VHH binders against Apical endosomal glycoprotein (Mamdc4). Designs and how they scored, part 1

No score or structure here was measured in a lab: all are predicted.

Target 1, 160 residues: Apical endosomal glycoprotein (Mamdc4), of Rattus norvegicus (Rat) (q63191r268to427)
Amino acid sequence: SHHMATDFETGLGPWTQLEGWTRNFSAGSMVSPAWPHRDHSRNSAYGFFLVSVAKPGTTAVLYSPEFQGSVSYNCSFTFYYYLHGSEANQFQLFVQAQGLNTTQPPVLLRSRHGELGTAWVRDRVNIQSAHPFRILLAGETGPGGFVGLDDLIMSNHCIL
Unless a header shows other numbers, all headers, positions and changes below count from the first letter of the chain; Kabat numbers aren't used for antibody chains.
F, E and O are the ipSAE of ESMFold2-Fast, ESMFold2 and OpenDDE, as the mean of both directions, binder to target and target to binder. V2 is 0.75 times the mean of E and O plus 0.25 times the DockQ between their complexes.
[cut] stands for letters that were removed.
Atom coordinates printed by the task and the answers are left out, and those that the model quotes come from them; centres of patches stay.

## First folded at step 5 (VHH)

Design p10 (from b11 with P111Y; framework vhh_7n9e_1)
Fold by ESMFold2-Fast, scan of step 5:
Structure p10 (fold): chain B 160 residues (1-160), chain A 126 residues (1-126)
Amino acid sequence: as target 1 above (160 residues)
Amino acid sequence: DVQLVESGGGLVQAGGSLRLSCAASGFTFSSYAMYWGRQAPGKGREWVSGISGSGGSTAYASSVKGRFTISRDNAKNTLYLQMNNLKPEDTALYYCATDLEYYWGSGDYSYEFDYWGQGTQVTVSS
């Protein structure tokens, strides 16, 4: 079984980034009114999530490990996102395939923007790829807004 | 080319019953979860119920739990919604939907789906 679940309570797990995503919690200092009152994994004001704090003009990008590919709908990715407080909020999910000696441009699978309410929203994508691939989660927060992620789950049919 | 066609809507009195059907084509029906959603005038789309590909798992919105029953007939590529004890608040355009997901988990639902039918109108009078 290659099931991979990340709740951000102790770190980023196998996910990586250069910058822009920050682990935080609702009862922390310097939070805005747009932030969720609790995380999704623990339903707690002290439970951790990721928030996009990218600098103006940049986008926070989180990268999965590289998976070896899948030719069936068994490889699925489930995640929770939170978009509130600004119509300029943006979240995008990309899949990027890797050739033997090449890197393909990312392909957009999901795009969400703006104000989506005050609840963590579940989404799921099925991935069919004959080539090795990775998932990119891109977040951009508008003025006074919040863009967040929690509970990233890869099914056991996604092969590392 | 996925096609979903709803039927069975109509006008019914409060306390009455209706059975909706959704005929699906263009995909391997038994391999995918199916959903019912609705949209009342002046409101956004609301998730109503979901059923796994095998029919082994079902879930319902709190507003309809105990009154509505979702079911499917994989041999006929048809999804059903049995609606009992209808209330004026149930008046809406009802549509079936799927996101082509291989797995469906009770309690873990999304308010958006990849494919929606055109819908069938349900009107509940006082």
Scores: ipSAE 0.000, ipTM 0.126, lowest interface PAE 13.7, mean pLDDT 77

Design p11 (from b11 with T98R; framework vhh_7n9e_1)
Fold by ESMFold2-Fast, scan of step 5:
Structure p11 (fold): chain B 160 residues (1-160), chain A 126 residues (1-126)
Amino acid sequence: as target 1 above (160 residues)
Amino acid sequence: DVQLVESGGGLVQAGGSLRLSCAASGFTFSSYAMYWGRQAPGKGREWVSGISGSGGSTAYASSVKGRFTISRDNAKNTLYLQMNNLKPEDTALYYCARDLEYYWGSGDYSPEFDYWGQGTQVTVSS
């Protein structure tokens, strides 16, 4: 019934995390050649994105708000990611459903790793869950690398 | 032609303050985001701070956040960096840079920033 989009320009919106993802802009490319020179939402060196800066041996995890379950509609999630500068880069997308009085283990829907070039890559997943669920976005940056996210877009069938 | 000229550097004691300026000419200053970067002896370039064209948004490297303030005066075509509570680790050549030029439909543009200034030396003694 509504569209939820997060471009990180003013914060994390309804997304949450404890550690490892940081909001930054493309001026960070002066620090490392692995960083993008532009964000995706603004095509600007000032435009914000998320970058994984988790400590070695840890993974940054970003959590969506909880969405309602439906047997009639799927929730379509579109996002942009950037993986460059290290073969050890990792990005994973999980869906975690709330079962019958028990949180179900996360289910892996996407896995990307390594060096994927110097462009923001669009991806989309369709999520069908009869139970409430949330999306987990996990990033691990390899030495000298970059793992980033921008423009997280939930379809109007993703009901809060 | 585009020019960026930094000034305001010098020798200062630890705990002191300096204000750097970057005078811009040859382009519509308010239409570009601007950056301060630095390079210490024997180290690579480090991004320090950035400000949007309107001045409404700013960002800082974690190493300087809370101590440095970036600002701009679009009427004077000037970028500033107010540096407080300076540390010996802040010793570096400081330079300003203009945001990248966007190239429509071009896949072969250079990924380098436009128009680096000459720089101004900041030396913080312990």
Scores: ipSAE 0.000, ipTM 0.126, lowest interface PAE 18.4, mean pLDDT 78

Design p13 (from b11 with S31D A59Y; framework vhh_7n9e_1)
Fold by ESMFold2-Fast, scan of step 5:
Structure p13 (fold): chain B 160 residues (1-160), chain A 126 residues (1-126)
Amino acid sequence: as target 1 above (160 residues)
Amino acid sequence: DVQLVESGGGLVQAGGSLRLSCAASGFTFSDYAMYWGRQAPGKGREWVSGISGSGGSTYYASSVKGRFTISRDNAKNTLYLQMNNLKPEDTALYYCATDLEYYWGSGDYSPEFDYWGQGTQVTVSS
């Protein structure tokens, strides 16, 4: 069962960013053959995904809403990523805990680099935090490359 | 306000030609890539062709490569699709799109996307 699922077809849902991640589709950019031919959620050239288009010197970061802490349940986060066309592609997943009047530095849980083929790849992380937390998804696209995300799924143990 | 208006469709016999146009307004046309898509009866949407903002790079679906030519006139804010050697299987509603994070879902029009038209119908008789 899934508590919160975001397929980007109508927006970012509860996820937020300042800039750097762009909603787009396969027919949306033809400047490089590194782009996927279809999204994951609809298997369609017109289905939306997120792509990292951060400007030089910046990293695109997508933020989850804040989830409640729990020592009793693991929050399970499933997502799909696409890395192709450049060895300089980078994707990282962080968890950032919030204390009363305290923000902890982000903790890296996943790191993916380079060229990982021409298919959407599923990954999953389990998060257990005694404190409220957010998930941060960071992407950097290398020259001629593509770094993308689709279908972000939070389990029903990830309590808003 | 972003707006895209397609025209040029019609009924044509197999082997014939048509030229589609897409008039763009409300954004800096030359800064954005432009695309043609189509939806045939009983099928999902298919990407047909794309062109970079400068017009220097073009891309085609394998089903139309060698027969269709995409082009643009940045002075006129207009995108074109020249369709030659048309086949009955090219019968579809043709629509244009841009790299502005917007599209018309997979048959699901959102009221928030007011810059897209209904497309232009192309019917190819055998």
Scores: ipSAE 0.000, ipTM 0.101, lowest interface PAE 19.7, mean pLDDT 76

Design p14 (from b11 with S31D S52Y; framework vhh_7n9e_1)
Fold by ESMFold2-Fast, scan of step 5:
Structure p14 (fold): chain B 160 residues (1-160), chain A 126 residues (1-126)
Amino acid sequence: as target 1 above (160 residues)
Amino acid sequence: DVQLVESGGGLVQAGGSLRLSCAASGFTFSDYAMYWGRQAPGKGREWVSGIYGSGGSTAYASSVKGRFTISRDNAKNTLYLQMNNLKPEDTALYYCATDLEYYWGSGDYSPEFDYWGQGTQVTVSS
């Protein structure tokens, strides 16, 4: 009955990256009109979220920890995203399997583009993999835009 | 070239037992999950059972749970389905399957498979 959840209020938790995603909040900095007025986890202007700030022409990528494979259960992943202020905004969710001797190419499960309004949007994917896998969350922010993530929730059937 | 060859089907009376085998070649058998599916005349394909590559986890459709047992022998590149207390409703073409392209999906449905055997017929008389 326990879920693995990351709300970004104190850090990235078990998620990793090289660069491009940053923790931020609405009220702590001078922000553009494209930014949300509050985060999702605390519904507060001082609550943290993740925003894509990769250099122009590059993509920020966030990596989950590696989950074990199972033929018995779907690993359900629920997350919240925010895309506003630019038609060039992009968000993609990939899964990447780790075979015993071979790393598979990432496979695209979700793609979201452009202007999706001024609210945090919930999405969910069910992943079934016979082998260990990880989730990749890729964001690219268009000029004057915002691409953000909050509240990444893995179900009980996502086994570390 | 990937090959899956099923055997062990036949005619059996209700309440009887059969053991199906699937001989696999052309890929590293122990690295991939294996599945059993079936198709009755005039019906779509139905997932029956699955087993992880290392043998550590198994799953069954509700209709066969407690009666069927899936297993594998990685040294022999062979998948098995032990079928006990067979019912007329179990009459179908049984086939093994694998997916060398890892499966990703949404909703409550069986994994997609790229490779299927030709199947072995199981007929259960009343």
Scores: ipSAE 0.000, ipTM 0.199, lowest interface PAE 11.1, mean pLDDT 78

Design p15 (from b11 with S31D G50Y; framework vhh_7n9e_1)
Fold by ESMFold2-Fast, scan of step 5:
Formats: sequence, structure tokens, C-alpha cells
Structure p15 (fold): chain B 160 residues (1-160), chain A 126 residues (1-126)
Amino acid sequence: as target 1 above (160 residues)
Amino acid sequence: DVQLVESGGGLVQAGGSLRLSCAASGFTFSDYAMYWGRQAPGKGREWVSYISGSGGSTAYASSVKGRFTISRDNAKNTLYLQMNNLKPEDTALYYCATDLEYYWGSGDYSPEFDYWGQGTQVTVSS
């Protein structure tokens, strides 16, 4: 109740984008071994996840809602990602702080690249910001590559 | 209006080095992947190298891997290709390219580019 969890089964939830990410499900992509055959949420051919469909070499960006800053609590973010089919695949996680009169440049917290196999990979970041902030998830495919996201979980100390 | 202008080519001995530059204008440079390609005399265009919009991801043709390094300076809207240990077979017109259309599809990749520059000539003597 006190935290956000997004498994993409019914949409993007509170996450937003202009373009580049699409919901897919494993059964719709069974002919391609490069697409996940099981989502992480359900471990099922019928589960949903996000994939980057931006042109190879361009970036699809997904934005969190804005969270309040805190000097007392760390906001913890757990997620699953999928990088397969190209050494030029890239996934990056940025945090962007909002000052009173200015938006700060995004700060890179995680970078993953290349061919990481056919399993979903779990990662976790702890975010400490005195200012309001949002998370940016950037997916970039190489030629013949696939970049996926599932199970985005923000801890109860990530305050909207 | 999109423009790509290459420079830095020249005549060099085998084993030598050159650094190519591509000045980009007319689009938001940091949002788009950039490519280097080349065309040897009497041959078709061949892909050489790729760099993502962020600069964090690169790829190379097998013929140049380990010898060439692609990089970019998004503050200057400039793409670079550092070419080391040049061979006579690297003699070609080198051009930079980009593709500004978003790709929606199955994951099939086509190296066809929306825009490419005039090119800069690299000649490697044996």
C-alpha cells in the first residue's frame, strides 16, 4: 500500500513516456528467440513486459512520477531488465533532481550493456536526494537486439 | 536543414593514424545514433562503426575492430573516428550518417540511413 509496484500487466501505471517502449507478451513473440519467452511477473508465456521498439541506436525513455526529496530516508528501486541479441544493447538508469527554479541534468546511477543472455536480471538502486526527483529508464537496442523491463518496484520510502 | 560535414582525411602510410571529424547541424545531435561508413573505389558502401546518442554504446565492423575508435562530443555536435594501424585496404571515402526516423518493428535491422555527408577521402599507401 505504501509503495509502487508496476508489472505492466494492465498498462504503464504511473510511469510515462513520449514513445519508444511498448507492452508485449511472451506468446506474441514466441517465433523470435531474442524476445523474452516468459515475463518476470508471472513466469508465463501470457505475461506482459515492456520492450524498447525505438530504432536501433536511438533511446526509448520511461519516466517515473516525481518523488519528494528527503534527508532522512533512502528511496529504494528494484527492477528487472533483459538485454539479448546484440553487444550494442544498452540500459541506463538516471536520477534527475528538480531544484526550486531549475531542473538538474540527469545523473547516471546504473549502466548495463551488451548481451546478457536469455534470463531477466534483477538490480536495485538506493536513491538519496534532498530535492524532488524522478527516475529515467533508458533503453537502447543494437542491431538485432532486444531490451526489456519488468517488475518496477519502489519502496515505501519513495514518497509521491 | 540537416547537414553532416566530414573532415580529417588525407594520405597516410600503412601503420599510420588519422582522426576524422563530422560536424552535425539541423537536428538535436545527442538524441540520435551516428554511424561511420566507407566506400572503396568501385565498391558499394560498407558500414564501419556505430555510436549511440548518449555515446555509451559502440559497435564496429570486424575489419576495423581493435584499430578504430568511434566517439562523440554532444556539446560540440561533433562525431569522431580515430583510425590507428591503417592498412592499404582502409583506402576509401569515409562518410558519417544518421537516421532520424523512429523504428517500429520485429527487430529486423536495416543499415539504410536517412542522411549522410559528402565524405572525406582516406588514402593509405603500402
Scores: ipSAE 0.000, ipTM 0.118, lowest interface PAE 17.1, mean pLDDT 70

Design p16 (from b11 with S31D A59K; framework vhh_7n9e_1)
Fold by ESMFold2-Fast, scan of step 5:
Structure p16 (fold): chain B 160 residues (1-160), chain A 126 residues (1-126)
Amino acid sequence: as target 1 above (160 residues)
Amino acid sequence: DVQLVESGGGLVQAGGSLRLSCAASGFTFSDYAMYWGRQAPGKGREWVSGISGSGGSTKYASSVKGRFTISRDNAKNTLYLQMNNLKPEDTALYYCATDLEYYWGSGDYSPEFDYWGQGTQVTVSS
């Protein structure tokens, strides 16, 4: 199928950020209950994922490419997250529409916090926007926690 | 029985370059992060650089960032350190090291890793 998939094994692909999300893997990291023992795409200790390493008081934000608006099609976004920590560990997914001459405020579609996850969890959102839009993936990591992402998949109706 | 054997040290003028090598044995080389450390006479050990088992990720001490490049050849069980724009303060015994406890990605490097080689001397003249 014609879709856009990013597994982070060689980079961020079409996703962008200013700072705060880092590519990493399990074999080179301290093994603890908070950290995954394997990535999702390769099921390997040497496979890459993204982890939020934003400084205290800041949020790591990852931006999708800008997708075209449509009244006829839904853009389907599937992703895998790993969340382990106190209530201060959180993941949020926003959609931000681009108006004619103004960027609209982000709209929250998913919020996860305070989970003691031990496996990659699949989630999916369907986005219908008449205006061009971006997906924003926000991670905040609390003390001793982990907030991670892997395998970001856009359906063929997410038109660039 | 981890063994690490360094080579490639020598005397070089300030601004010069050297390439260090470390031959590793006794463990599955590609499964572990590798590190370079150094120790000047009368000083404690100082961490210099690290590389992940796959070679896909590297870290550097601020004092060497932009001048030194760490790399590895997993088929040959060999770690390298390319040192450019050397300064007199880079004069030290350079050690190859490994940590079998997977501390990569934490950001917290200790000068006392679990295994160190015997070292190779680098002397930078002013």
Scores: ipSAE 0.000, ipTM 0.076, lowest interface PAE 23.3, mean pLDDT 77

Design p19 (from b11 with G105P; framework vhh_7n9e_1)
Fold by ESMFold2-Fast, scan of step 5:
Structure p19 (fold): chain B 160 residues (1-160), chain A 126 residues (1-126)
Amino acid sequence: as target 1 above (160 residues)
Amino acid sequence: DVQLVESGGGLVQAGGSLRLSCAASGFTFSSYAMYWGRQAPGKGREWVSGISGSGGSTAYASSVKGRFTISRDNAKNTLYLQMNNLKPEDTALYYCATDLEYYWPSGDYSPEFDYWGQGTQVTVSS
């Protein structure tokens, strides 16, 4: 029943970035054929999603808030992604643990590449961590391509 | 360099038992979930069972639940599958797998993992 859900319609919510991910919508951008015709959350050409505008060799990274861990039960993270228009498109999901007085390296949970069609794709990961952690969503768009995210949902077992 | 090496397969009669082993190296074994999958002749790869890094949680495909038991020995970096009451339909090449991810499979999951071993053949005769 309880979710931390972010649809990007009014901003990034609790998610944070330095640069590289841009909120955008289909009708506003005079988009290339690689862009989706609609977002996922509103099914609308005026609904917002995130698109990676990071150049090859650089990566856009979006950060979740820090969660306190999920020792007893797995927390689940469900998200929608869109990869179209370039074989060089890349998307990766990492979990980064915050151990006792040290930040651990990010651990890769998902890797998606290239051309995956013209639909928003649902994915889900389950996380079991004895330590506080955050999720990192990394995107890199190939020439003429599109890499996008929408509808990020954390289950109620992901303790803030 | 992640390496997974399966062993313990063979020919067994219906109703019999086998124990498969998977020797893992190249990663911190106790920190990652491990899985067994299989591929029967003419079929795609299907998920059989999964176990958490600590061994505290296990899951099974409905076709094997109650007959197979997954376990691990983290001191030996070894994954096991105890197979009881084997049926001819269990004939397949059995693979161990890992994803250096905290992914937890459900009984309905069709696995796509980063690392698979070469497999060990299990043949069940009637």
Scores: ipSAE 0.000, ipTM 0.110, lowest interface PAE 16.2, mean pLDDT 78

Design p4 (from b11 with L100V Y103V; framework vhh_7n9e_1)
Fold by ESMFold2-Fast, scan of step 5:
Structure p4 (fold): chain B 160 residues (1-160), chain A 126 residues (1-126)
Amino acid sequence: as target 1 above (160 residues)
Amino acid sequence: DVQLVESGGGLVQAGGSLRLSCAASGFTFSSYAMYWGRQAPGKGREWVSGISGSGGSTAYASSVKGRFTISRDNAKNTLYLQMNNLKPEDTALYYCATDVEYVWGSGDYSPEFDYWGQGTQVTVSS
């Protein structure tokens, strides 16, 4: 299709999960000291982001829709993440290609862990796949920690 | 630890054929798309062809489509470029490349490749 941007303000958009990622915001009574004071998309205590509520031994996984394969143009994925409050925090980004009647093993493109301070961090990955593929965003929150995502942006080279 | 080594270039007459090889090591070859690029004297690098990790999809620059065929042998970690009906304008240093990831913080999207080999020279006489 086209450019796909998701700010989580009204839902997950085209992203899917079984469990473990939760939409939330900073001004709620359930927030802990490890949480950001504001989201990234609106710079507001009432703006939404995703937070992993998975603990050590369980992992929250968020799935993109399936994108078309192409070797002519590279797809880029830009996102913002927040890791704070625990050395046991983990975030991983995988790409999983779909072969003919078979799903390929996920390929790890990014791994972040621990405590990265009190700001949303921008990252970008360049994805080349001639087969249809999905992006998997895996989060595991350590004790007293926070692992969050906001503003997931697929470039126009990423075709739905 | 990633290494790409091209071979198979040479001098050939217009209308002739050459087969280039690229031996890859230091990474899981079948998991990555591979590319051929070229650089003619006094010019920048030009993309020539690409192939998916499985070999199921290929793409070609308009200037070589119908004449060149890209292929790979994942059991041997080798990429190939079969070049037929060569023209003098195909004269260039040919490189193989792969694209693993984009560096965070570099601004807008850039189609830069992570690794390029030393290249193999192809010279086509009239």
Scores: ipSAE 0.000, ipTM 0.130, lowest interface PAE 14.8, mean pLDDT 77

Design p5 (from b11 with Y103T S110T; framework vhh_7n9e_1)
Fold by ESMFold2-Fast, scan of step 5:
Structure p5 (fold): chain B 160 residues (1-160), chain A 126 residues (1-126)
Amino acid sequence: as target 1 above (160 residues)
Amino acid sequence: DVQLVESGGGLVQAGGSLRLSCAASGFTFSSYAMYWGRQAPGKGREWVSGISGSGGSTAYASSVKGRFTISRDNAKNTLYLQMNNLKPEDTALYYCATDLEYTWGSGDYTPEFDYWGQGTQVTVSS
C-alpha cells in the first residue's frame, strides 16, 4: 500500500502554503503557555508540528497536492490538531475540486473553534470527488492562543 | 563568527554530580535561547534542556527532569547544566547549541541548531 504521510519533522513534504503556517517545536522557553509541551508524531519537545501565526482577521492556509478524482473510492484523510488558550481560535478543513474549465469553490468539511484542551485531537474525513481535488487547512489564532497541526495522513485511495 | 565552547565533562560514578559550562561569543547572548543536547554511543541525538534568553523560562526532556538544572549568566555569556544523580545511561557527548535565525512566527522555518559546540564527554560508571 501507498499513502502520503507528513509528520513535519523534516519539512512540509508535498504540502504547500503562501504564508501563515510555521514549523516549530516545544523545546526552548520563549513560547506562550498555550503551546503544546510535545508534538504528536514523536511525543517529544524537539518534535515538529505546524502552528498558525495568522492573527484574527487573517487566515493561514495549507494546501495538499492535487489528488485524482474517483467515483469508486473514498480518499480518507486523518490528522491531529491542537486548539488551546483562546476562545477565538479557529480551524477549518475544506476540499476544493478542479472542474474542466475552472477551480470549484471550496467546500467546508470540518470546523473547530475555541478551547479544546491540552491534547492533540485526532480527526478523520472521507472525501468523495469525481474531479481532481485538493485539501485546504485553514487556521486563525486567537489572542494568547495556539492553533496547530501534526501527522497528516492520506489513505492509499488518495491517488496523486 | 559564532563560537560555543563546552567544558566540565569527565568521568563520574553513578549517583554523582557534574556541572557543564558553555562559553558563547560572537552574538548577543542574552537575546537568544540556548540549548543542551547529547548523543550517546550507538544512539541518535537527544535534546536535553532549553532556556530562554532572559533565563525566565526553562524546559527539560522527561529523562532528565528533576535531576538536571539549566541556567545562564548573561553577564558572562555562559550557559550551565547542573547534572545530579547521574546514571550510566547519561553517558554521552554533551553539546550546547543555539539558532540565531529562529524567530517565533517568522514563516515556514525549521530551526536547526545551526551553531553547535564541539561537545564535552560525560562518562558515568556503575
Scores: ipSAE 0.000, ipTM 0.103, lowest interface PAE 19.8, mean pLDDT 78

Design p6 (from b11 with W104F; framework vhh_7n9e_1)
Fold by ESMFold2-Fast, scan of step 5:
Structure p6 (fold): chain B 160 residues (1-160), chain A 126 residues (1-126)
Amino acid sequence: as target 1 above (160 residues)
Amino acid sequence: DVQLVESGGGLVQAGGSLRLSCAASGFTFSSYAMYWGRQAPGKGREWVSGISGSGGSTAYASSVKGRFTISRDNAKNTLYLQMNNLKPEDTALYYCATDLEYYFGSGDYSPEFDYWGQGTQVTVSS
């Protein structure tokens, strides 16, 4: 295909992590009313999404594969998030430059916290980088809350 | 110590072609986007074209789109600009450039350049 899309139905695809993000579905859980009743990709209680379940005091981080640097305006990342709970429930999207002589810190492009969402919300970021980069998706969940992701889509101008 | 050395300029008639080269050293060439800029007499530097580190993405100023082609050979640390259908308005000193910093954001990408070469003169006669 000309783009990279990940719906989590069979795994993480090209995305990676050490720990903290878990694949789950609504019908398998009675955790709380904060959870979505269905996923975004299949619109089904048996469809999978990612939920942040990092240990207290830690953050779950999901890493994209490395993309090439781009000087065009067309590289975009579209994703769906679900966020419900107090300010302790947060999601952050970072872009981190790679292939440099010195380690570069991640740059924050999105920060969401304390939303009382009841539906999957679409968001999109445009990425312009002179250097190879990767995307970091960070989630932290507080008591009784939910921080989740589904349908991660890189446009066909984001070059692997 | 970053060095960029341009070559391939010269005098050409309107409608003609030239191929510019830029030899890069002092950094990991394949990890950085590269750019061509130009400066006409009495004017500031303007961006002409850019190419990603892998060569997979390119962009062009509207004034040269369809006439110029940017490319690179990462094994040789060399950047190229193929210029076709040259016009008198293309007369300028052409520089290759790179930006060792990064920029994340939206909109059209038009970076300030950290490093510029000495330049190679292109003169297009009417």
Scores: ipSAE 0.012, ipTM 0.266, lowest interface PAE 8.1, mean pLDDT 79

Design p7 (from b11 with Y102F; framework vhh_7n9e_1)
Fold by ESMFold2-Fast, scan of step 5:
Structure p7 (fold): chain B 160 residues (1-160), chain A 126 residues (1-126)
Amino acid sequence: as target 1 above (160 residues)
Amino acid sequence: DVQLVESGGGLVQAGGSLRLSCAASGFTFSSYAMYWGRQAPGKGREWVSGISGSGGSTAYASSVKGRFTISRDNAKNTLYLQMNNLKPEDTALYYCATDLEFYWGSGDYSPEFDYWGQGTQVTVSS
């Protein structure tokens, strides 16, 4: 394998969270009409994705494992997101550098909001950090909305 | 307090070799990338080489690639630069450097760092 991929079909893989992100699938979704009809990884109503169910004003945060710093190569991160059903939907991608006894504040690299259609959207970020770092994926779902993630892919230069 | 002390410079004939050392203190050495930069007479600082905290990743300026080797000994808090096949255009004051803040970008390495040593002079005769 040349990369680390997480499709949520069997769990969160190496990703972690405190609360607010849940694994689910379209056929089980009966809580909101804003949900996608299928996942991205399997293109199936029974394929799993990650959805933010954080209460209004509370943000769900998903954490990557900590990656080593590199002075040679970019850590390339590709992901798919789905935002629909509410103008109050928000998704943000942060990077946070982590030292042994110090933690740097998170730096915002991506921000998406509102209604972005009824298809999974691909995005990619290239991260160059000389210091160890972690990726944070933050989602807030507006009333009647959907904020979701699928197919998180880290390049082989994202070194654990 | 961060301290960086370079040594090992001197006078050498073209085609010769030198090994530079940098003794680091005041921070957790193994957690941070280290760099070598240089400044030739009448020129600005330029980046020469970099090495990750673990030593697993290295990078070199095109002008020195294949001739210079960067390494580190985390048990001794020491950074090294092995310079082979030296050329007159390598004549410069050589600095070790670190940035205790993180850097995000395209992968171009700026010679602008927060912590630099006093430098060690390398002079290569033609």
Scores: ipSAE 0.011, ipTM 0.257, lowest interface PAE 9.7, mean pLDDT 80

Design p8 (from b11 with Y109L; framework vhh_7n9e_1)
Fold by ESMFold2-Fast, scan of step 5:
Structure p8 (fold): chain B 160 residues (1-160), chain A 126 residues (1-126)
Amino acid sequence: as target 1 above (160 residues)
Amino acid sequence: DVQLVESGGGLVQAGGSLRLSCAASGFTFSSYAMYWGRQAPGKGREWVSGISGSGGSTAYASSVKGRFTISRDNAKNTLYLQMNNLKPEDTALYYCATDLEYYWGSGDLSPEFDYWGQGTQVTVSS
């Protein structure tokens, strides 16, 4: 069972950003050959996903809510990503812990670059942190490319 | 506990066809994406194709698109790769893989495989 799942069909749910990630779908927007023909959650041309549209020289960053630390359980985070159409595409997943007196630097757990084919790819990370933490999902789309996210799923051991 | 066993490779003439199979056990097969990768003599590993757990989504490397078809039979815990119009360049050891904790890659840029199979050899003569 999963504690929190976000499929982007109605919004960002508990995830936040300042700019750079846009909700979109295949049939209702301008489409390049790099875009997926379907989202992952609905398997539909009308289903929503996130796409990175950050300005040149900037990176789109999506923030999870803050989760509690635990020494007894791992927080498991499953997500789907799509990288196609440009060798300059990049996607990174960071975990950022809240220390006793200060926010710790982000720790890189996943890095994906370039051309990964024409399918939504599943990935999973297990996070063990004694301190409260957030997940950061960073994307930058190369020229003519696509970098996207769908179906962000937190296990029932990811405690808000 | 997890096992992946490939079969169906062999020697075939250019323009011919082969069907590869991968028998999976030790995990809930229908819940996980499955992949085919290959490694040609003297070259790095290359991602070939992927299929979602339900079979509803498929993907292919540019080098095989239009010639290869990935499919799965969840009732039999079996993954397939139908290879048509084979070329000498398709000569490689073919692996099936699953992503239980890790991602797959594409091309020679940085392929990553989470696999337990020994692979099945495909040799295409000109």
Scores: ipSAE 0.000, ipTM 0.128, lowest interface PAE 16.0, mean pLDDT 78

